# Designs tried in a protein design chat: VH-VL binders against Interferon-induced protein 44 (IFI44). Part 9

Target 1, 152 residues: Interferon-induced protein 44 (IFI44), of Homo sapiens (Human) (q8tcb0r1to152)
Amino acid sequence: MAVTTRLTWLHEKILQNHFGGKRLSLLYKGSVHGFRNGVLLDRCCNQGPTLTVIYSEDHIIGAYAEESYQEGKYASIILFALQDTKISEWKLGLCTPETLFCCDVTKYNSPTNFQIDGRNRKVIMDLKTMENLGLAQNCTISIQDYEVFRCE

## First folded at step 7 (VH-VL; framework fv_lumrotatug)

Design s32 (from e0 with heavy chain S100P)
Fold by ESMFold2-Fast, scan of step 7:
Structure s32 (fold): chain C 152 residues (1-152), chain A 119 residues (1-119), chain B 107 residues (1-107)
Amino acid sequence: as target 1 above (152 residues)
Amino acid sequence: QVQLQESGPGLVKPSETLSLTCTVSGFSLSSYYIHWLRQPPGKGLEWIGVIYYSGSTDYNPSLKSRVTISKDTSKSQVSLKLSSVTAADTAVYYCARDYPGWPLYFDYWGQGTLVTVSS
Amino acid sequence: EIVMTQSPPTLSLSPGERVTLSCRASQSVDSNLVWYQQKPGQAPRLLISDASNRATSIPARFSGSGSGTDYTLTISSLQPEDFAVYYCQQYNDWPLTFGQGTKVEIK
């Protein structure tokens, strides 16, 4: 079956323009490939810069990795929120892909600001990160789907 | 008990290669990152590079042409080699442990080993 | 690279006084900042991560604050064991960079 993005054409163009005019090639879709960290990492590692887009009922948010994800290696991560045609961003800093796409909660070196929990279909964010991204005051966002694109 | 300990020659001649070993205990190098840092006398800390649990490395661009970090997981040892040394490379050298993820910080450090570059 | 600048270079204060140490980055580091304490002859010791998160064994008198380019480490009531050099470090981008340090001396 065909794998199609949930992004509208307009949203895709906005994201391309904001992150340097890159073309977006769909690498992974949770609802198609399964909401599992291992499948996502297999498809996203060694692909160059990637854009992760998360869809909830009320929000579109995500993460941009400035360099290739590699097994257990740090990558520079920019968080974003898309409201209508406006992008708000906040730099998370150096983070590993295994920690960003975390299935399990750990005490050490888990981003308290932002976690994508595909297994439980939720994004965890602290209040500061939500405010910096211009979001409503909820601290947990339910995931309807998420997608990862290679940025060419 | 977690421990890291640096070792190697305390004196190195100009133009030669500085070689240090960090021996760890109480944890596995297959689960942690190890960084090398240095501190010249009277100066602040400088990051040299990291070796990831996979064996991949990243280096400070200012040192990249002269630095190699490697490891032997079965011996619980991480090695640092710095080629073509000068007096500017005189420093206390540290290895430090980093648990993969965010935030990035060093939870355990070796005691440091002073390396003096002189003839 | 991101340049970290600490001020003042040296502080000499009496026990019990409030100590304020400043750290400024050449560009925003978005709270990706760590503070270390280094006593004479010792390796650095982790104090604060994520600009304000005190490490497990660190006394409550130590606190961190700040955002963007400007960060502060505060010691609410200086104790004799607090004389040391304090370093800030960013992990917003490669390479990791440190400030030059602030030396805190008890009068």
Scores: ipSAE 0.502, ipTM 0.794, lowest interface PAE 2.0, mean pLDDT 86

Design s43 (from e0 with heavy chain Y105A)
Fold by ESMFold2-Fast, scan of step 7:
Structure s43 (fold): chain C 152 residues (1-152), chain A 119 residues (1-119), chain B 107 residues (1-107)
Amino acid sequence: as target 1 above (152 residues)
Amino acid sequence: QVQLQESGPGLVKPSETLSLTCTVSGFSLSSYYIHWLRQPPGKGLEWIGVIYYSGSTDYNPSLKSRVTISKDTSKSQVSLKLSSVTAADTAVYYCARDYSGWPLAFDYWGQGTLVTVSS
Amino acid sequence: EIVMTQSPPTLSLSPGERVTLSCRASQSVDSNLVWYQQKPGQAPRLLISDASNRATSIPARFSGSGSGTDYTLTISSLQPEDFAVYYCQQYNDWPLTFGQGTKVEIK
């Protein structure tokens, strides 16, 4: 009764090869577990390196955490966009999961250049982040689904 | 009014443990991260480590075997212990607050306290 | 670790001049870069974060720019209170690292 990924075989292989060839194990799926960042963090913290994949109508974007997410602790985060078969990446740097997953803007001295807003199902990016990821469209990306994988 | 204030002995003997306290006011340690940094006289800044609001820590690998950072939230105090000190550990020591999240930048610093390692 | 190199080590300038300070990283830091000002006997003061975002209360004459490995702090018209040492710092990866500083002094 495993939850099924939206990732195609080809996209899965591209992402695995780009982020070190690790096996991907699905930890969280928004359409199944709920589009709330609290649920995501509960399932994905303390799981080791993770790959977050966000699906929109025209884009696949996401974040790779090189080490385990822990609430209130910095992790090294790489943002990416997958356009056709090309991956563009841009390092967000040291960032907490609460800042990345858009918990409370007043807690984390916003604005930030990248936030995943599960409540409103949108990704918010500034112009610099859009440009560095090679995205030519407007700054708000609607989330159809998003998934977090443990990388092992 | 946000303030950070370092305190501790200004002189430590070689081979002993350097112990410093950072006392904060105007904010809660349950909501912010505190870093320790140092600056040898006439030289640049070196990051020592951080303590998160959870009590978790990260340390500079160059100092990790000798450093412990801890806190007492009820006393609004963060402590730094550096063991087995040598003359190379002589520096002004700072505690600093970061934004808690992103960017990782130090918005408030203590005045610094000079620690001289000498017999 | 990521090594940060600042140049020049010292700049001697007169009030009113434009100054540009360089900071180079040994690998790309993707704009995860901070600038601090330190006056003698004082703690460092935050100037710029995210390569170009000016901190609260910092005058508009200070600006940051750059990408990848190369970053610049510019003071458009140097004021007497701007004579200080300037440090860059990366937060792209652990450990946090600083440049050795550029001293801006009166000519």
Scores: ipSAE 0.527, ipTM 0.806, lowest interface PAE 1.8, mean pLDDT 86

Design s47
Fold by ESMFold2-Fast, scan of step 7:
Formats: structure tokens, sequence, C-alpha cells
Structure s47 (fold): chain C 152 residues (1-152), chain A 120 residues (1-120), chain B 107 residues (1-107)
């Protein structure tokens, strides 16, 4: 009945330490609130810095926003992969939340290097981004769950 | 088809407010972000700020206390106001369109630029 | 803020020569880098985005490369219309910052 994170204690401490030592407060969980990016944005915009964690069979990847997500406004986004106990990061740069959390694969003005598709439960990622995050080129990233935390 | 054009006084006195207008055509301000940039004579480019399609803004921290960007979507105009000007604000001022208005961030169309000289 | 440093400040070259322009960031910009060309009296023109993606209508002689903090713009065979100032710009973080430019001029 309580909404609990899929992060192990160790993974939570590694992520907290790496992203400024902030306390993590769960705002959204796909398996509980529904795998729709609109629901995610409704819960996570205007909440301050956020950490998005995506769980697949073999990987934990995600995105860190140092500033509050706001509708139609740029935020500086850091992508990461957590493999065992090591974090690899890759700056996506300045991106809006609507283009990062995008389920419309036919849009021409959407990032092709990294997109979170909640509807199809897939992370769309180009080979350059996969290589920079230390992931195998033939890796398929299917979403088992994803969570967004407020960083305090 | 797509055009941006800056306009406003070419001479502003020290301590007064610099006011410029960017008029756009060939696209809607409800669908694109517009940035202001400047370039002092013989020097490099400096980013001033952006106005989003929502009307929200972000400014360069070095100018934030003096800058206001606003828009009137019905007139297809974006305005820049820079208060308390000094000779250091003498520059060619550009407005530019943010192609993606999301990702990646680059300017696909620029106005021709308008020279503003600050002198008494 | 991220400081962008371009080198050299000026290059004097003849048509047909290969040109290599350098852009160095004070911290990694992870390929969130754009190159612009500016001719006298004109607004800047987009050349390359995402460090290596050539913009539409830009000739194939222009190419971009690099990663981390170090980026280059290459013109394989300089044409008379290529004499201009070239600027790099990062969009990795706020505020947007530009290099001081490299002027490519006729020898």
Amino acid sequence: as target 1 above (152 residues)
Amino acid sequence: QVQLQESGPGLVKPSETLSLTCTVSGFSLSSYYIHWLRQPPGKGLEWIGVIYYSGSTDYNPSLKSRVTISKDTSKSQVSLKLSSVTAADTAVYYCARDYSSGWPLYFDYWGQGTLVTVSS
Amino acid sequence: EIVMTQSPPTLSLSPGERVTLSCRASQSVDSNLVWYQQKPGQAPRLLISDASNRATSIPARFSGSGSGTDYTLTISSLQPEDFAVYYCQQYNDWPLTFGQGTKVEIK
C-alpha cells in the first residue's frame, strides 16, 4: 500500500552521493501511477531538481535535472548509467521535459539520442549515447519500471 | 519565408533604458522560442536571454537585474528592455529563432541585427 | 559559466588550403556544440550542430569533430566565399556561451 522505491539501499546512497548528496523523495513510480509521460510530467514539474531512474533487466539508467522541470522551458539534463556500483554520465545538455519524456516517435523536433517512451516502455537511444554511457551497442533498453525523485 | 527583424532607437543615453522590438513573420510565436543576443563592435557574441512560447523567460545571470524580455503574440513581436545602460552596452543586437524549441539548442534564423550606440 | 576558447585568433590562408579551427571548453560539453560562420555586416549562419552534424545546404567541405572539451571545425579546401569569422557555441549548460572567434582571412 505504501509506494516504495525499487532502489536498493546501496544504489540510493551511490546516486545521492553522485548527484549532490541530496535526499531523494519519490514523486512518481510508473508501475503505481501508470506508464504515461503525461502523468509523470504532472507529478514532477515544478518540484525542484529531480532524478529519474529507469530500471531494465540488465541496467539502471536515468536523467538528473539540476533545475525544476517547467512546462516548455529548458533544463540542464545529465544522463547516467549505474552499472554495478559505477556511474557513467553523459550530458544531454539543455532540453525541455516534453522532448525528453516523449512518446511520439514521428516528431522531427524531438531528441533522437535519448527519449523515454512510457507508452511502449522503451528508452530510445542512439549508438553514440549508448557508448558514452558504457552500454553495449546491441543493448535493448526495455522499461520494467521507472521512478522520479525530488532532490532536497 | 521565415524572417526576423530588429527595430528601435540606434542611440540611447547613459542611465536610460534600451528598448528594441523583434518582428517575426512566416511562423507563430506560440510555437517557437526567441532569443536575444548582442555583439559589441569587433568582439564576440553574448547571449542575453530567451522567451519561451509560454511567455516564461530565462536571462544571462550577468544581465538578469537589468533585462526584461516580453512578447505580444497577436502582433508577432518580441521586445527587449535593458535598463541603466552604459557605453559597455554598445553593440549590434540580434533576435534569433530556436529551431527545435526543445532539443538540440541552436539558432536557425537570425535577424539582420541593429546597432545601438550608448552615448551622451 | 563555461568558457569557450578558440585558437588561433587569426588564420591567413590561400584558396585551396585545408583549414582546421580549434574550440576548447573549460569543462566537458559532451558534443553539445554548434559552429557558426559570420561574414562582415551579416548575422551568423549555422554550419554544424551537435559537434559533427552539418546543417542543410552547408557544403561537404565543412566538417566538425571532437569530444569532451576539444572540438575542431575543418574546411577541406578553402573557397573564396569561406573567408569569414567562425564561432563555436555550447548548449550544455546555462548561460549559453560563445568563443571569441577565429578570423580566416586571405593571405
Scores: ipSAE 0.416, ipTM 0.775, lowest interface PAE 2.6, mean pLDDT 86

Design s48
Fold by ESMFold2-Fast, scan of step 7:
Structure s48 (fold): chain C 152 residues (1-152), chain A 120 residues (1-120), chain B 107 residues (1-107)
Amino acid sequence: as target 1 above (152 residues)
Amino acid sequence: QVQLQESGPGLVKPSETLSLTCTVSGFSLSSYYIHWLRQPPGKGLEWIGVIYYSGSTDYNPSLKSRVTISKDTSKSQVSLKLSSVTAADTAVYYCARDYSGWPLGYFDYWGQGTLVTVSS
Amino acid sequence: EIVMTQSPPTLSLSPGERVTLSCRASQSVDSNLVWYQQKPGQAPRLLISDASNRATSIPARFSGSGSGTDYTLTISSLQPEDFAVYYCQQYNDWPLTFGQGTKVEIK
């Protein structure tokens, strides 16, 4: 009945310390609630700053929103990658939640800085974003799970 | 005590709009997702759509062009409207509560159902 | 959309018999599968969630199993009150989809 995070205690502490030292409260978990961006956005809008953590076979990456997600409104987004105990970050800039969480990116061949496609379980990144996060060369990351936390 | 109760006209003429209300008690619509489902006589269940905390909605693609779900949280009511009805829309209509405050997509409490017959 | 297929369509059984009902998904639903019981004139009743978690107040004779695309509901000793139609439903993705149902008739 209770939803449990995939974060280890250590990883949770590292992310808390890096993004302001606030409590992380789990709002959404893809493997439990489905990889449905519309449901995720409804659950996570108007919750204050949020931390989205994406788990792949080899990487933990994600996005920190400095303000509440609101439908059609811009929030300041900081992307990150967690490699062992080190966080690399890259300021993506202003982004709407609908742009960040996009359905079916496989239908489009346009370059995108960063998109989370829950439907196809993929994160699409351009090479510049990949390099700035310190990731190995590969523009597509398969999603094993994702989690969204309220910060406080 | 958790309760959901459907209400509305039992007879709708072809080409008109079917309009139903689900009244809830024992919980807040700001804390739960509400779904509409239907079941034609002698047939299986079909999901119609859901209304979220924000008032945003998702609909079954097969019905999307004809269906609208809305809510009035202050009245504890969720409404379903289905336009341009035909005999194929004859069914028992249910509202149901998503299992928890998390939108899991299965239902712990259902209304009793209300039969809507589409005929002239 | 994920298509759910239930088999058999109808079972006629005597009280005391063990019965298994099958539900197959057109793609993996990762155990995000629920079973409902519906008696004539009533709304469906939640029996099993997460493929195998029996709901509160549901008798121990009901059990669920399976993973991936193949799921089973078992009633270990059928009782007269178990006369009903049983539906499986996936909640792994929108739109939510149901099987067509298996009717259990006690004869």
Scores: ipSAE 0.005, ipTM 0.524, lowest interface PAE 13.4, mean pLDDT 84

Design s49
Fold by ESMFold2-Fast, scan of step 7:
Structure s49 (fold): chain C 152 residues (1-152), chain A 120 residues (1-120), chain B 107 residues (1-107)
Amino acid sequence: as target 1 above (152 residues)
Amino acid sequence: QVQLQESGPGLVKPSETLSLTCTVSGFSLSSYYIHWLRQPPGKGLEWIGVIYYSGSTDYNPSLKSRVTISKDTSKSQVSLKLSSVTAADTAVYYCARDYSGWYPLYFDYWGQGTLVTVSS
Amino acid sequence: EIVMTQSPPTLSLSPGERVTLSCRASQSVDSNLVWYQQKPGQAPRLLISDASNRATSIPARFSGSGSGTDYTLTISSLQPEDFAVYYCQQYNDWPLTFGQGTKVEIK
């Protein structure tokens, strides 16, 4: 079954070249597979490096995992924002897929810099992360769709 | 009460394998990550590696060819083996607990440390 | 690997003084930075995480700041129990790396 990406050809090439010069193979699309983080993790863990792209009104942001997502294992995560042809990136650091794709961070009262909440269709982001990605301080990041690609 | 305690031989001969055990209490190894770190006398800390609650591991590239971390959850023990030791491996060895994948990544509890001297 | 450099190596101070400890990374660590305190014969103790987030039970006199490559630990009024070695650590990338430490000693 052909699932079509929301990325334009130009945006796809910019992201591909920036994050690895690799082929992007669509693993997950929220509007097709369901806006549930559990479904995303089931499809995207153990797939090698991945690029997660989140679509909002006029924003494209996301996360690049330099290593395969594996349950309960740290991966190095680079956050990005794409505006026209420029990429702003900020390294989130070492993070597990369960933390990155999570809607409840009250466990251990851990502060969160960035989370993708598929259930509520929003990105939870602290002020520092917004500033580092070049996003407006009053910007609300509501998810219209999000996609995860395997980077080969 | 959360506790971690390192144990093992304090003296290892050059070319042999350094073997240490970290025994934990007050929490389950099924729910936490354990890291090994070392500190040569009078020097700073060096990260050796981590074992995840799943049993998967990651190691410092500088030590990866010589290091193995394993665990026995039923015994509440984590083991460190470092092969082909030299005098440069003389250090206090620590095991430490982290938040099991939640950021920020830091060590909330440490063992007291155990000195291992590599000498003939 | 990311190299962490702390300065100065040693600070000789009296109780009540303000102390500032520096930590510099060889590349940006984007505030993924932790501070530990280590007293002689003891394991390190967590002080600050995420560059500025004070750990539970750590006194308010300890504060962290900084961004990019440059980070600072400040003790606003040094107490007798604060004489120790302080280490910074990054968790921006593998492997985890530490600074060489700054010793805060009695003048």
Scores: ipSAE 0.380, ipTM 0.771, lowest interface PAE 3.0, mean pLDDT 86

Design s50 (from e0 with light chain S31D)
Fold by ESMFold2-Fast, scan of step 7:
Structure s50 (fold): chain C 152 residues (1-152), chain A 119 residues (1-119), chain B 107 residues (1-107)
Amino acid sequence: as target 1 above (152 residues)
Amino acid sequence: QVQLQESGPGLVKPSETLSLTCTVSGFSLSSYYIHWLRQPPGKGLEWIGVIYYSGSTDYNPSLKSRVTISKDTSKSQVSLKLSSVTAADTAVYYCARDYSGWPLYFDYWGQGTLVTVSS
Amino acid sequence: EIVMTQSPPTLSLSPGERVTLSCRASQSVDDNLVWYQQKPGQAPRLLISDASNRATSIPARFSGSGSGTDYTLTISSLQPEDFAVYYCQQYNDWPLTFGQGTKVEIK
């Protein structure tokens, strides 16, 4: 069966236009494939540029990887927030997929400015990242679902 | 105690291949990334490339056609090969350890080894 | 590639003086910037990461600030051991690039 995206047609068009006008092909959906980082990485590594979209009650945020995620390799990551029809972006910089999709903040003994914790259904984000994405500094992002698309 | 130590020839002839070794101790190459960098005399630093814990590599596009980085985890050694050298490749060469995640910075460096390219 | 430009090339100062070193990127690096200190005959030493996070064991007189394309390293009261070359480096995108360095010399 075809796995269907939670993106509205308008939001899909906005994201396509903003990130290079490329087609979005769904690789992973948390509610379908399971909210586990290992499953996400298995499906999304070696697929070329990807767009991760995270859905919460009040926000759509995510990450764009300019290069393929590959096990243990750095990829250039752009974080974004979609509010109505406006995209705010802020570059996370070079980051590994294991650090980006991680639930153990003590494992790497490093401050975290952005992590996607599928197991606990939370996005971990520091105040600077919230401000740069145009989010209220006291907000918490609980994950209702998240999706990863290949950008072709 | 984390240490990195570069070794190799101090003099290489033009058109030959430069081969350097970085020997590490106090940590496993299975868990960290090693970068190679160089610094020509009196100039700034240039990033050459990286080898990841998986053995995958990324190289500076300016050097990609001439550079190969490899490792032998069992010997705790990382190797750099740079082919078709010219006088412009004369530099102190460093290996450096990456934090293995975010943020990307070099927490430990080797002492550096000077390589002179001349006939 | 992202070009990093440091200014001034050389600063001549006396101990006790406040030092401000500038680093400009050809495009925004969104705080993905590190500062290193290099003394003659030595490898570079990490000072500041993520534009403003002072590394462990680095004296409190060192601080980093800035955003977007413009960053500064400040030494609040220069000590004799601080005479060195300082480099900025971005990790916003491949390839990693460094500034040409600012040399802090005794006056």
Scores: ipSAE 0.524, ipTM 0.827, lowest interface PAE 2.1, mean pLDDT 87

Design s57 (from e0 with light chain D50E)
Fold by ESMFold2-Fast, scan of step 7:
Structure s57 (fold): chain C 152 residues (1-152), chain A 119 residues (1-119), chain B 107 residues (1-107)
Amino acid sequence: as target 1 above (152 residues)
Amino acid sequence: QVQLQESGPGLVKPSETLSLTCTVSGFSLSSYYIHWLRQPPGKGLEWIGVIYYSGSTDYNPSLKSRVTISKDTSKSQVSLKLSSVTAADTAVYYCARDYSGWPLYFDYWGQGTLVTVSS
Amino acid sequence: EIVMTQSPPTLSLSPGERVTLSCRASQSVDSNLVWYQQKPGQAPRLLISEASNRATSIPARFSGSGSGTDYTLTISSLQPEDFAVYYCQQYNDWPLTFGQGTKVEIK
C-alpha cells in the first residue's frame, strides 16, 4: 500500500537539494504506523542515511542522519528547520537513535537539547537550539505527524 | 563509587600485540559506553575507539586496521588489543565512560596505564 | 578529520589574573565542544560540555563560550589549583579529536 507523504512538492525538492540525493523513500509515518519511537526505529534502523521531518501547526523541523541508525550506536545528526523556502541547520553532532528518539530507558537516556517524544507527540528543545534554528523562543512544538525517509 | 581501572603488561615488544583490560565497578557495562584513549609522554590525547552497550564498536580510522575492542559484561571488563605495535604506540592508555549518548563527553576516567614499546 | 588548534601553547600567570584560552576548529563544530583539565600524573577532568555548560562541582570562575569554529575557556580569577594543561575536544563528527593543549603555569 502506498503511504502518502505530507511534504509538498516544493518542500520535497528543497530538502532533496539540501541534504540528499535524487529521491526520498518514505520508511515511516507516525499517523499510519503509530506514534511510537520503537516502531520508528524498527522501520528505520539499517536503512542508510535518513531524513526525519516533523510537522507542527507553525513549523517544519527535523533531523538528517548521515549514517544508518543502529541500536545503541552514534550517528552524525544535523537538525534543521524549514521556514517557507529557507533551511536553517544546526549540527547536533554525534547522537544515538535512542537519545534522539526519546524512549523510556532511564540509564542512557540523558537530557539533550533536542529530543523527539513520539508518545507525548512533542519535541523537547532548549532555548539555544531554538535560536540556532531561527525559531521564535515562544513557540511550542507539538507533533501533528512525523515522517522518516531513506535518502538515495 | 564509580571506578575504571586499566591493567596489562607495561612493556611490549615491537611487532607484537598490545593487550589491555579495563575493569569497571559501580555501574553496568550493559548501560554505558566505554572508550579507549591514549596519550604519548608529553603529548596530547588521541581517541582510539568505543564499545557500545550493544557490543558494537567504532574505531579511529588511523588505527582501525590494528585495533579491536571487546567486552565481557559478566566480568565487568572491556579489552583493547592493538596489533603490530611500534615505538610510536608508547603512551599512557586510558579507558573512559560515556554516559549521555549526547552530549558526548567522558564523565569518569581510569587512572591510565603506561605501555612502553621497546625491544 | 576535524583539526582542533589551541592557543597559546603556554601561559605563565600569577594567582588572581584572568585567563582566556582559545580553541579553533578546522570547520564548524556547532558547540559540540568539551573542555578538560589535566594535572600532572592524573587523568583528564571534565570542566565544560556543549561549549558553555559547566560540569557538576566545577567552580563558577570557569566559563566557556563560542560558536562555529572559535571557542574560549575563561578562568575569571586564577587559583593555585588551576595550574594544569587544558584540552578542548569536538564531538561534531568521527573521529573524536582534541587540541594539543594549553599549559597554564603559575610563576
Scores: ipSAE 0.504, ipTM 0.808, lowest interface PAE 2.0, mean pLDDT 86

Design s60 (from e0 with light chain L96Y)
Fold by ESMFold2-Fast, scan of step 7:
Structure s60 (fold): chain C 152 residues (1-152), chain A 119 residues (1-119), chain B 107 residues (1-107)
Amino acid sequence: as target 1 above (152 residues)
Amino acid sequence: QVQLQESGPGLVKPSETLSLTCTVSGFSLSSYYIHWLRQPPGKGLEWIGVIYYSGSTDYNPSLKSRVTISKDTSKSQVSLKLSSVTAADTAVYYCARDYSGWPLYFDYWGQGTLVTVSS
Amino acid sequence: EIVMTQSPPTLSLSPGERVTLSCRASQSVDSNLVWYQQKPGQAPRLLISDASNRATSIPARFSGSGSGTDYTLTISSLQPEDFAVYYCQQYNDWPYTFGQGTKVEIK
């Protein structure tokens, strides 16, 4: 088995320190599992707190779930952007995993400010969220890969 | 002791729906992914699709419009339906268990069942 | 979709000979590759996972090697029960794809 994270050692330690996790255990990797919502939910629900890290050409962003994802149930979500060694965060609030990891934009376009669309390999977010994460307002975030870790 | 066993009609008429069942023992369908694969006589293996322990599915894009995979966890059964069959769908059909964890390869296979599409 | 190409299509050999089978991917699969053996009328049998890890109950004469796009399966001394078709499969990217197979037959 040779599945490894795209996180550098330094970025991994920064994220562990910021979110209070002692260990990050890789649960899901988009490029290995095909960027499929069904596989992601199967591997990441009922795992306790999780950290999702999204890699684009210009950005590393993601979402921290303070409690276990469970289908149809709300979890408190903190979004983040990592630039060099600095983390900017924004409290998104309560989301279900189905609204956060949405592959159908039309189904969840009203109630959410942030969606991870693995099927189209895009992050969908409103201008307010972009501003609060310190991102350029007219940047489009295409997903090169994303990873979900269990936080211990 | 892990086992998978395919069953279903060996003959299907063109334009009808091919329906197969995979019965498993020695493990729970709530904890493993099950895949369907096929092999036309004298040819190589083709992946058809997978059902995850949650009941979600993914299909080979070449077959997606015709394939449905479902399961009944209480009966330890996974079902494959392939609609609008033609002679090109004649093959040995296998169900297989995904290796537990994130590698997506097959540690246990059923014996296979030959389905011939013929009038 | 990653295309897997196996070569040669057929090998005719005698028992005791060393066999090497090739599997080439259209892009790197980063050692996320498995080998299966299939005898006539039987389901495929897992031989090697993660490019080089021999599965339980598989004899030591079977070994796998390779990285990136190029992988090989080696049988150090061919036994009569080894005559079969061998398939490689990648699990680095979705959808899952198989090579077309190499048939190892008796001379």
Scores: ipSAE 0.007, ipTM 0.540, lowest interface PAE 10.0, mean pLDDT 83

Design s61 (from e0 with light chain L96W)
Fold by ESMFold2-Fast, scan of step 7:
Structure s61 (fold): chain C 152 residues (1-152), chain A 119 residues (1-119), chain B 107 residues (1-107)
Amino acid sequence: as target 1 above (152 residues)
Amino acid sequence: QVQLQESGPGLVKPSETLSLTCTVSGFSLSSYYIHWLRQPPGKGLEWIGVIYYSGSTDYNPSLKSRVTISKDTSKSQVSLKLSSVTAADTAVYYCARDYSGWPLYFDYWGQGTLVTVSS
Amino acid sequence: EIVMTQSPPTLSLSPGERVTLSCRASQSVDSNLVWYQQKPGQAPRLLISDASNRATSIPARFSGSGSGTDYTLTISSLQPEDFAVYYCQQYNDWPWTFGQGTKVEIK
C-alpha cells in the first residue's frame, strides 16, 4: 500500500534545507520495490530533480541529481554524506543513471569513483571520494536499504 | 574496426539549411552517443551537440535555436541540420563517438567534411 | 560555461626536447579533463583522459597531471611525429568546452 521512508523527520528537514528547501516525495524504496536497477530506473527517470538516500549500518550517504534522470543522458550529480546533523558534499560531475545505478562496473567504461550497486547491495567508491565525504573506512559500503525522492 | 564517415554537400548558400550525415560501422548506435563538432578554418574546435543512445539530444546553447540532430539506428546513420547558415558557419564538421556512460570523451572521430557557406 | 585557456599559444622546439603544455579552467573540473592531438588535415586523436590516464596505443612519453583548475600535458622527449596542435577539453559541466589549442612546431 503506502510506502514509508526510513528517513527520520530531523534528517528529512536537514536534507530539504540543504538542497534548496524542496518537498520530498518518495518514488522508490529498495526493500519494497526490489533491489534491481531496472525497477529503480522505471520509477525514477523523468521525475525532475531527485535525492537518493542510502542507508548502511554506520552511514547515511547519497546523491542529488540537479535535473531529471533520463535513460542514456548525463545528469549533474552532487554526492553527500549525512553525519548526525552535518552534511558533507562533493560534486561528482556528469553521470548517466545507468552508470550511477550500476550492477557491473566492468560493463561501463567509467572510473570507479562512485556507483550504487543495488543488486549486490554495495556502494563502490574510490578512496578520494571517501575522504571528500568525510568517511574513514573501506571503499565498499553495504546497503541496508536505499530510497529515491522527487524534489519539488 | 570502428569507423565514422561524414557526408553531405560541401557548398551551402547563405540562409539555407546545412544537412550532413554521419554513417557508422563496427558498432551499434543503440549502445553509443554520437556528437557533432566543427572547426572553422584556422580556429579551434566547437561542440555542436549530442544524440544519446536513447534518441534524446542536447545542443550547445549558442547554436540551440538552429540545430537538430536525429538518427536512424537501422541505417546506422546520424544526421545534423543547421538552419539559416551564414559565412560564419563555414567549417570542417566532425562526428565523434562517446560511450554511453561516464566519462564523456571522444574515442573515435570521422575524418571530417568541409562545408563552405557561399553564394 | 567553463572557459578553458591553454598556454602558450605556440611552442617552437627541436626533436628530443621536453615539452610542457598548460591548460587552465575558469573553475574546478575535478580531473574531468581530456587531451587531444591534431595533425594538419587530420581529425583529433585521444591522448589522455581523466587528466592522467593514457589512452590505448599512446606512447609512454606522453603524460598528464594536474587537479582542480590547473592541468599539464608533458612529452618527455619530443619526436618528429609529435609536431601538432594539442587541445584540452573539460567534461565536468555543460556545455563541453575546449581550449584554443597549443601549437607545437619545429624550430
Scores: ipSAE 0.006, ipTM 0.521, lowest interface PAE 11.7, mean pLDDT 83

